# Designs tried in a protein design chat: miniprotein binders against q9h3h3. Part 240

Target 1, 235 residues: q9h3h3
Amino acid sequence: EDGFTAEHLAAEAMAADMDPWLVFDARTTPATELDAWLAKYPPSQVTRYGDPGSPNSEPVGWIAVYGQGYSPNSGDVQGLQAAWEALQTSGRPITPGTLRQLAITHHVLSGKWLMHLAPGFKLDHAWAGIARAVVEGQLQVAKVSPRAKEGGRQVICVYTDDFTDRLGVLEADSAIRAAGIKCLLTYKPDVYTYLGIYRANRWHLCPTLYESRFQLGGSARGSRVLDRANNVELT

## First folded at step 18 (miniprotein)

Design vB57
Fold by ESMFold2-Fast, scan of step 18:
Structure vB57 (fold): chain B 235 residues (1-235), chain A 83 residues (1-83)
Amino acid sequence: as target 1 above (235 residues)
Amino acid sequence: SETIEVTVTEETSPEEVAEEIVKALEEGAEKVRLTAEGPEALERAFEAIREVEERLGRKVKVESWRLREEDGKIKVTITISLE
């Protein structure tokens, strides 16, 4: 009961995307510089709106690491949003299947594994592990939110190219686990982010497609992945 | 269905935007489209929406979001109506 609505969360995400990002781009920067960059910009200390006492004096929307092979393809987001407006005006039912088809039609296929951690050593350590996996080529791209408020959780997002490619989604989960990550992960397609599908959305849609739980001494992958909507185990 | 256009900038008072929206809705507008350039303007737009909800005692429904890039700047258009 934090009082936030899906619309408020969508507005915060859009504002973050518009503000400057702190980026380590492995396509143009030697991998040997990563450890110094991580030490300079630990996500628990980087402030959302800037603070002379933090690593940044100006607003930072996201802290990101791009892999050597990263080639962004956002698809036709403008066409997606126009089609979404038309769908809502039509009065037709809004379902996960309808949104999936809208995303496919407009080539808005990317998605991300999300992990939410409190500010502190564990967040910074998890981010460093993810960042190294990106630079080493096990993951393609990742970002982490800056510190917005005291005690509030921050989010690490690890992206995949195509949310409809279950194998690719599961391979990313395996790479995250191999990086030492043990917390709960949930997977969200970017189409949901662009259309403002968060918790407490007006269409009562589950805002994530998959859930991953770490298993001590379990499977070779180190995790169990569940398709939440269908209550089906994928691993 | 009449839609009123409102531009929000970093210099726009949320209270003045809220007054404009309330007046438009009271005069029969069914929807209001807010266009904000940049994150500060977007935050002001949402402050105005909250003020509208307080003044009318009704929940505001966000009908759609539209992101577009114009001359290197990101603009957000928010279409709202009353629930």
Scores: ipSAE 0.013, ipTM 0.504, lowest interface PAE 7.2, mean pLDDT 83
Fold by OpenDDE base, second read of step 19:
Structure vB57 (fold): chain B 235 residues (1-235), chain A 83 residues (1-83)
Amino acid sequence: as target 1 above (235 residues)
Amino acid sequence: SETIEVTVTEETSPEEVAEEIVKALEEGAEKVRLTAEGPEALERAFEAIREVEERLGRKVKVESWRLREEDGKIKVTITISLE
C-alpha cells in the first residue's frame, strides 16, 4: 500500500469514527445480553451505510464493546498536533523517540492491536471471542469495522491505554491469543494516526511498533512479539 | 507557496468542492486545505478529491490530515497537492 492509499484508508477510518457506533457497553448492559447482541449485529453483516437487508438501517461507523473498566481518555490531541507542527517547522530530526516523547507530554498514549480479516464466519467468530474477553475484563475496549460496500477486509482493533507500557501491550496480545485469534497482529499507537504518520511517510517512521505472530507449542502467551523499531523479540 | 482554504459543509456538493479545488490549483495554489465538520462533510471532501483527480487527470497527494475537536465538534482538515 502506497502512502496515499494508507492516508485514504486512515481518512475513511476517521469518517467512520464520526458516524454512529453500535456499542455494547458492559458498564450499563448485563454481560448475559452479549450473546444476543453479537447475534443481532454480526460484523460481517452490519453494513457501513445501512444497506437494505442489513441488521442496521442507518450508517454505522464502528461496532464496539466497552469493558467495565473502560474510561475514554484521548489526552491533549490538539496540543500534540500543535507541537508536531512546530517540530516540523523547526527542522529538528524526527525519530520514534521524538513521537514517544510528544505522546507522553500530551498524554496521548492509547494504542491498538490490529487484525484484518475477510468478512464471514471467521471474522464474526473472532469478534465474538474479543467481545467476550472485553466483557470479562481481560481487555478494556475493542471495535470492528462494518462491512464496506466494496467489500474487502474488516479490521478489529483492540485497545490498550498506554503504548509505552510494554507489559500492558503484551498482556493484551496474550488475551487476544487466549480468545482463539491466530492471525497476524500489528500494534499501532494512536499518536501516529493523529499526526498523520502512515506507511511510506517522509520521515521513514514505521507506524507499527509491534508485530505478534501466533506460535504453536511456544511460550505461555502463544505468540512471538517483535519490537519492530528495535528489531528485537520481546517474548 | 500559497495554501488555499476550502470549507466543506453538509450542504456543499462534492462537485462544488471539486470545482473550488480545481480553480485554486489552476490559479497557482501549491496546496489546498479542506476543512470538514462532521462525517457528511468529510465524505463529501473525499468524493471531491476523487473528482478533482478525474477532472485534472492527475493524482492528488494528501500532504497532511488533522482531526481536531473544536466546540464539541469534530473538525477534519485535509491538505492536498497535485502529484
Scores: ipSAE 0.023, ipTM 0.476, lowest interface PAE 3.9, mean pLDDT 86

Design vB58
Fold by ESMFold2-Fast, scan of step 18:
Structure vB58 (fold): chain B 235 residues (1-235), chain A 83 residues (1-83)
Amino acid sequence: as target 1 above (235 residues)
Amino acid sequence: SETIEVTVTEETSPEEVAEEIVKALEEGAEKVRLTAEGPEALERAFEAIREVEERLGRKVKVESFRVRYEDGKVKVTITISLE
């Protein structure tokens, strides 16, 4: 976004992951407490660094909801990064297929559906719907960014365990749509995040694997999903 | 309740920063605030934190991680304590 350098963006991403998270953990907290927690920590009001008048006095990197069956598995990120350096020096083509193989070899399989929304009621309503779907077991885990000091859109991330499991990715999309979400969604594997694959990367790779658009009264799924790499409609 | 300030630069030895942090914590400091400007300094700050954990045999808790863009440069402030 405007005014950001590559250095600033990298530091901000790292800071968000390192700073404390506000977590509703359905593995240890009764589902009956979710509505009160959502009312206490609406993402449009939680500030990144604990501004006056916000629900938080301390920095918050992410607001997250963990499902009852959630079990975190980041894979071998260190091995992935070492293999990536070797791949770049090998002269082998850098393609979606080679990145997929690196991810599989190092078990870095998680990915996420992304939605970007302006701060306000619609963001808070969308997050509440996603959080309820997680606690009810239709989704596994999700997080949303707090409001940045400089403003801008906030992001909701809805995770799946395995980006190579196309059916699982599509089931998550269906659950997001069933929760009332109508905005554009894009799906990004975490391997792309770890390796710095963003828009305008030097290998000309599309930074996301799938795109989901809401379709009123058309699809039984409530959405039209496109495989971006192959330009193929999945639904 | 004393917080010690430490500045990390591209030229700062991670081992020297780690020694300063260990000394401060052993002398009763509750928190240490590391300031790093630019990516090389930030990497050296993380190397120093890993060395502190190795030396003390304890995990470091990150209390806060603040990013600020000032004078055309990214400045990162990391506040740590022992867990």
Scores: ipSAE 0.034, ipTM 0.568, lowest interface PAE 5.2, mean pLDDT 84
Fold by OpenDDE base, second read of step 19:
Structure vB58 (fold): chain B 235 residues (1-235), chain A 83 residues (1-83)
Amino acid sequence: as target 1 above (235 residues)
Amino acid sequence: SETIEVTVTEETSPEEVAEEIVKALEEGAEKVRLTAEGPEALERAFEAIREVEERLGRKVKVESFRVRYEDGKVKVTITISLE
């Protein structure tokens, strides 16, 4: 993916954040209703713009599941952005450590495991597994992109509260693997999104902090997690 | 090198935006900066960029991409040039 494509996809994702979401909130909805909700809104059939014959008649930005412990906290995104602009103007070196410190200072600590899947049964099955894990309290919150007009892969995002908490990030990976997910996972902090740091950025920063690969017969976690910044295996 | 500013709104068509960009580039602008507020304007900005590529038969290079969250809205500033 060229830089333009990555920026376009990020912009589309941000636009989708502002459109209506289809949400299952486990805080207010009984867990027993999850299966009916999943059957009503399979992500492979939910369309971004509410196409005729889709389960949704109106535009949908995301399909999401909120766990019992979910508390929305985005931190000081405006302060983060202001500090980032000042840093760029200063001409000081920008490193992954710099971004981490900015994130900590402004309490913008959320991050997400990402998986990309083609529309179809495998996607819907993966989503159902993740949604159940969220409702059961193994994960806090997840979302999946609806089907785009042009088709292509859909993304499932599984959030963690703190990308600096390696244990929490690894626990989420384990929960995802326990849900039966075997594809490649990449972990991205939200701070990178808020600062416009995508693939092929001018600072040569890798927006992916971790990669998880499924491992057969391996460790109790069922995956190998690579720290991309340090090129070190954590598991 | 002059940067021309183009504001994209929910009322501005992608075609109108593309026309403004093409005009600016043909008049010798090195860069065009698009500002979009909200999801509709953002989508229109990207559609306009695609249309510019089609009209000129040249690829657009993104020089910078800035996202701001202000007053519960996303504000995006895209600076582009021709390759």
Scores: ipSAE 0.325, ipTM 0.739, lowest interface PAE 1.5, mean pLDDT 89

Design vB59
Fold by OpenDDE base, second read of step 19:
Structure vB59 (fold): chain B 235 residues (1-235), chain A 83 residues (1-83)
Amino acid sequence: as target 1 above (235 residues)
Amino acid sequence: SETIEVTVTEETSPEEVAEEIVKALEEGAEKVRLTAEGPEALERAFEAIREVEERLGRKVKVESLRWREEDGKVKVTITISLE
């Protein structure tokens, strides 16, 4: 994917963030209702624009599940963006370390594990596993993209509160694997999205900090997690 | 190098936006900054960019994509140039 395509996809994701979400909130809804909700809104059938015959009649940006411990806190995104503009103007070198420090300073610490799956049973099953893990408190919050008109892969995002907390990131990976997910996972901090840092950016920054590959046998986690910035295996 | 500002609203057609962008670029703007408020405006902005590519026969480079929350509304700023 060229930089333009990555930016286009990011913009579409941002547009989706602005549309209504289908949300199961475990803080207000009994866990016993989750199965009925999942059956009503399978992500492979929920359409982005509420197509005729879809479970949704209105546009849906995301399908999401909030856990009991979920607390929305995006930090000081405006301050982060202002500092980023000032940094660019200064001509100072920009490194992954620079972005980490900006994120910490402005408390913009959220990140997410990403998985891309084709529409269908495998996606819906994966989503159901993730949603259950969220409701059971193994994960805090997750969302999945609805089916697009053009088709293509749907994305499941599983969030962590702090991308600088390696243990928390690894625990989320373990929970995802325990939910039966075997595909490739990539971890992306939200700060990269907020600053418009995508694939093939002019600073040559990799927006993906971690990769998780499923491993048959061996470690209790069932995956190998690679720190892409340092090219070091963490597990 | 002048950056021209173009505002995209829910009332603005992609064709009108594309025309403004093309005009700005033909008049010598190095960059055009699109500001969109809300999802509909954002979609229209991207449709307009595609139309600009078609009209000019040149690829558009996205220089930056930014979003801000102002007054409880999300504003997206897309800065583009020609490759």
Scores: ipSAE 0.131, ipTM 0.624, lowest interface PAE 2.1, mean pLDDT 88
Fold by ESMFold2-Fast, scan of step 18:
Structure vB59 (fold): chain B 235 residues (1-235), chain A 83 residues (1-83)
Amino acid sequence: as target 1 above (235 residues)
Amino acid sequence: SETIEVTVTEETSPEEVAEEIVKALEEGAEKVRLTAEGPEALERAFEAIREVEERLGRKVKVESLRWREEDGKVKVTITISLE
């Protein structure tokens, strides 16, 4: 795997997090205003750096919806990063278990279900479904990337509070599926994001803990959730 | 194998359904199937499963999770066992 690609992805993610966000905050905004907000800011049309033809003239890093009960808790990210640096200089093996231990020690527990979709109706429809589920209380918080200059796929991130809580991860998957989402979902803990660990990492760690695939049978539907690390089916 | 059926509603106490599940598992049930209709009932079903884990000191395995649209409402069936 290419380390240069990982560095580029980390830089882009940091820039997006630092740029302004377009937020529907259900803690301060009535749910009745959501449909108008979604119509004004469809993710397929909101541009990363602004464009006269788009809904935004200035840069937008993320488009987000916050649930009524959303209370952000990133944990001790600074302590995590300091411990990570010490671990790297110590010469100790870096494993999924070691990283999980650091995340727990520093209370950096959040994680996210990811879905990648091309710009267009399907992306906007999927985002609208997720946004409604957040505002109605079935999900805590979600965000979607704006359209990049080069085009390509956009990502919807649906967050959970604790990546070690399997039931919470499954509950979020259930809510995503109930919203009509049928595409592949992958789950990544935020600890990997804060430490800059992507697919092309020098420790050969797999940042994906879970995968969810839609399954259809007659009038019934469901999902198959796999624990990637232990190769165990959870559903 | 014996599978016990439990219905969770928006009025069901997670503690009460957890007690029912714990009793069934202690009496030899291999699996428990929870049925919940709508988002509030679904949240209560997952709360009950967490309560089962706390009371038994053991992790619950989700064997299957199925969704069905019925008369405009989402019906969810969760089948669980003990690890």
Scores: ipSAE 0.005, ipTM 0.434, lowest interface PAE 10.1, mean pLDDT 82

Design vB6
Fold by ESMFold2-Fast, scan of step 18:
Structure vB6 (fold): chain B 235 residues (1-235), chain A 83 residues (1-83)
Amino acid sequence: as target 1 above (235 residues)
Amino acid sequence: SETIEVTVTEETSPEEVAEEIVKALEEGAEKVRLTAEGPEAVRRALEAIAEVAKRLGRKVKVESWRVREEDGKVKVTITISLE
């Protein structure tokens, strides 16, 4: 991520979305097959462009688990892109509030909790915990990036249907913590991803809405969640 | 040639680029190489690729992609084919 611009990150994310995915789909596959699938495709060993020494010989964009109740709805991304172009030329302020309204208008409501982990045992263990929570129905859908040729951290994305539903976002955080995850989490609405709002964006927007920190021996919830835009603690 | 070149700018319509790519692939091009400089152009190139897949009802394979920095601008070259 160091030295990468928002444009580099957007280009890489789009290329990954277009390449083949390794998917465990609980809508059509028995839950009893998950452990074997996880053993076959540990994310620390699956390579982005394929390698004879890895589980994959061909490119893999994402490794994903779909829950039994998963129903994909990306909204009207084309309409969102057109409205975004108009917004940029209108002189209207580019703020979290205006992006939120754009997302609502075009039904681009999904969002995700992000965790960044170095390749290795901790990544694979975290992914296995998340995957089991998805298959067991505590989470809806998740994906993890494969190992990049240059190395660096990999990302686990845990999706929720509606980023404007704060209760749903917090419920997903709780389920992630219950799965044994203790690292820092940040929450990003997919509208920000589609519009290229990353760390070094030209509008100087915070690229995430929430931050979750694990509380060791703390509250029943297991974490503290901060609303980053308003600097207000929610839990 | 087996590979055609397409340049995407910050003013390029993704739909126009998609139309050009679809035509080239239907006329027998094996690969299409898109070049885009700067964030708006990169986004438009990726939108065009998604539109190509939609119009052809087929997955687009990313054969290679290159990210280069030139004079403070990010230049992305994406080579695609049909799977």
Scores: ipSAE 0.000, ipTM 0.176, lowest interface PAE 12.7, mean pLDDT 79
Fold by OpenDDE base, second read of step 19:
Structure vB6 (fold): chain B 235 residues (1-235), chain A 83 residues (1-83)
Amino acid sequence: as target 1 above (235 residues)
Amino acid sequence: SETIEVTVTEETSPEEVAEEIVKALEEGAEKVRLTAEGPEAVRRALEAIAEVAKRLGRKVKVESWRVREEDGKVKVTITISLE
């Protein structure tokens, strides 16, 4: 994938973050309404720009579900970005450890498990499973991209509060697997997004910290999680 | 390396932005930095980048992008160059 494509997709993702969201908020909406909401707004049918015949008439950036324990806190993103610019200017070596320390210092600790799925029943089913897990309190927050006009894969993002908390990251993986998701998962800290660190970046930083592969019959968690930075299996 | 700054607003058309970018690049700018505040400005910036690539018949490389929240508004900065 051309670096341009990754960056373009990231820019589109940013624009999507700014467009209206379709949100089910479990803090204010009874869990009993989730099934009706999922049926009304299946991700495979919700269109990015509100195409004729879609469930949405207006542009939708994301479809999201907020759990009861969800509290939006992005930390000091501005301070993080300033420190990052200063670091680049200094010419000091930049490592994954450097980014981790920046994230900790500025309290930008959120991260997400990512799964890419083609539009259709499998996507909608996967999303329904994730949404239920969020409403039931097994996960904190998740979002899914709407269907693009050009087609392509849709992404489900399942967030964790702290990418430095390995146990929390692994617990989220387990919850995703328990929801019936069997596809490849990759975990990306939000700090990498805020700093514009993509695949094939000049610092040779891997933007994905973890990879989860589904495993039949082996681990109690139903997956193998690889620490990509250290090339070590965590499970 | 000269970086030219382009501000994208909700009132600026993607075509106008694209023209400004093309002009900057033709005048020898190595990089162009787009700043957009709000979702519509961001959309227009992205559309402008696509239009630049089309007009020049060249791939546009995104060198960097930044998301900032300033005064309760989301500000996006996209730096581009030609491949």
Scores: ipSAE 0.050, ipTM 0.540, lowest interface PAE 3.3, mean pLDDT 87

Design vB60
Fold by ESMFold2-Fast, scan of step 18:
Structure vB60 (fold): chain B 235 residues (1-235), chain A 83 residues (1-83)
Amino acid sequence: as target 1 above (235 residues)
Amino acid sequence: SETIEVTVTEETSPEEVAEEIVKALEEGAEKVRLTAEGREALERAFEAIREVLERLGRKVKIESWRVREEDGKVKVTITISLE
C-alpha cells in the first residue's frame, strides 16, 4: 500500500509539471509589474484544469515566480534515476545516507521549504509575501499549486540550491519568516521528489529533513528550526 | 463522441504512443484514454503525454486521472482531451 500511495502522488506531481505554468520571471519582467500579476492570478482562484469564471480558461500546473538571479540547475537527474534503479536491483539497504550520496554524486542538490494552506485570503496573502521576497532577491524561486477541483489544501514551495548547505536552508527560512509567514514549514530535498519518495513509501524513509515553527512573542530569529534527520534543534 | 483507448506497456515507445495520440486527436477523436500498469509502463505513458503537450501546446489537457490496484500492481488511467 505504501508503494501504491507513493505512485499516486508521483502521478499527480508529474501531471502538474507537464501542464502549463503561470510564471512571473523577474529576469525579464520589471519588479513594478508584480503587484498587478499577483492581483490577476491569486492562487485561491486559479483552477487546476481551467473553469468558466476563474482567472484561467486553460489548465495550470503551477504558479511560479523566478528571481532575477535564478539559474536552474537540476543536476544529472537521468544519472540519478539510473543509479536509483541499480540500487533497488542490488538488494542493498536503502537509507537516507545512501540517497544523500546519490544526490551528491549526480549533483541533484536542490530542495524546498513547503507550507500547506487552505484556499482563501491567508493563502493569497502568504503567496504575495513570498513572491515579493523572490522578486526583491531574498529568495531564489517559488511556486504555488492552483486550486484543485475537490478543494483541498494548496502548497507553496520555496526552493534553495543545496539541501546539504544547512546555512543556506536556514537563510531561506529566515527570509520566509521576514516575509510575514507564521505557519509550519517543512523542508524536502528534490532528490526524494525525482525518485517518487513521498510520505508513504515502501522503504519507510522520512522525506522531511527540517521543520520550522514560528516563535511566539516575536523572537529575533522568528523561528525554531529542527533537524529531523539528527533530532537536533538548530535555532 | 469518440474516445480512443491506448495501452502503454514496459515495451512501448513513448514517441510511438505520442504519435498515435496526436493522430487520433487530429482525426477527430474527442478524448484519448491511456492505461498503464506498473512503474515502467507508467513512466513511458508520462513521457508520451509530455511529448503530446509539447506538440499541441495549450490546446490539450489532462481531463482525469484514475489510480487503482489490481493483483498487487498499480494501474493508472489517464484521459486527455483537446478542450
Scores: ipSAE 0.005, ipTM 0.237, lowest interface PAE 11.3, mean pLDDT 80

Design vB7
Fold by ESMFold2-Fast, scan of step 18:
Structure vB7 (fold): chain B 235 residues (1-235), chain A 83 residues (1-83)
Amino acid sequence: as target 1 above (235 residues)
Amino acid sequence: SETIEVTVTEETSPEEVAEEIVKALEEGAEKVRLTAEGPEAVYRALEAIAEVAKRLGRKVKVESWRVREEDGKVKVTITISLE
């Protein structure tokens, strides 16, 4: 995220959301087809804009897996944006607490655990584990970015319904760890994405709410989870 | 083919833009090109597109989109039509 403005990051995210997605939808597709789908579309080989030798000839914004119970709910994003404009002009302090209140008021509650991995076998293996956990019902929904032209790191996003529900956030972390994931995870509420809160934001806010670090032994879940905004250890 | 140009800013109402687009499409425009600069304007452009689809009861097709940097700001151009 260093060296990019919040505007660059937001525009790239919006572009990816508008391009076609490759989706395995467990609501309409038998679970037995997942392994073949994963072999056909490994994220390290799927290219953002398509090319010869990749699985796709056309642009792909995201590669996603929807669980059997997945039911998207974006809340009142228009009301959120109007309230955000009013807040920016009001002179009131802009803090994590104020953003949380706006999100609750407008029911923009979803969020996601993020992991960043270099293109290659480890990324494809991690994604396969996450995808199986989604189809088996341990996670609700997940997506992974295709390979960028520049060959930078790719991101796996694992969504939860409500970022204010600490138990749900921790249960998702546990399921990610149970899938064999050992890298650093950070949790970002979708309200931050809608409002353009990235690393280089003008309010100097931390762009993530929770952090999860893998820990060998000790914890049954295999991780330490920290609430970065409140400086509270959750596990 | 007739293409209508629409500029969306961080001060633009998505509902007002949607109204303008709906009228243009009802009057025979084949495509609409939206230009937005910065994350707030880009999101408002997407909200307007969603509102157009809702009002017309039809799916909106993204024909093309382009992202470029100008004077340190990100510009997004989205061209849409009806399915």
Scores: ipSAE 0.000, ipTM 0.154, lowest interface PAE 18.9, mean pLDDT 79

Design vB8
Fold by ESMFold2-Fast, scan of step 18:
Structure vB8 (fold): chain B 235 residues (1-235), chain A 83 residues (1-83)
Amino acid sequence: as target 1 above (235 residues)
Amino acid sequence: SETIEVTVTEETSPEEVAEEIVKALEEGAEKVRLTAEGPEAVMRAFEAIAEVAKRLGRKVKVESWRVREEDGKVKVTITISLE
């Protein structure tokens, strides 16, 4: 987000979504094949635009794992975008509450926990843990970005189906921690992504709803979760 | 083979671009190359491609996709043909 324009981020996101994905689909593939698939496609080695020296010679937009019960539900994104344009033209206030209401009205409810890691062993190990949790049923779906440039961080996205369901969001956080993840996590509703709203936006909206920090030897959950908008710790 | 070049901007009508592309393909063009700068223009380019497929009742094949950045703006070039 920092150092990139909203235009650049939105175009990169669209390009990644349109390029081929490497998918392990637990709905159709035996769980016993996961370890071999993870060894074949470690995210630190898979290149965004392809390289004969990497596992892929052609572009890869995302590396994804779908759980046994995963059911895609993007909602009415077209209706959401049309309503957003109407809202901007109306002169009505643009607030987190109005975006939440647009998301509910158009059933664009999904959201994601994000973690950013440098390419290398720690990224590959974190992704393997997340992928196993998805295949074992503790998480629904996850994806990780391929390596786009030398030294740049990659992102792991762990999705939940409803950002308004706080318990479901917190349960996903607990499952991520149970998988051995100890880095900072941030939670973002997909409605902000579909509308092209990033950290630096003209409406000064914060697209991050929650932050999760690992707590060593602390709570049974293994983490401290903050409601970022209200600066309130969730227990 | 003939390749038609089309530029899509933030103010381009997807329906008008689709009509132009449909006409070119029906008149024997083998490929159409769309160039768009910025996310709004890129979105309109994809909307135009979807409209082309709908009007022709045929699947559009993406032959190639090229993304690059110049001066903080993302430029996308999409080459399509009929399947």
Scores: ipSAE 0.000, ipTM 0.159, lowest interface PAE 17.9, mean pLDDT 79

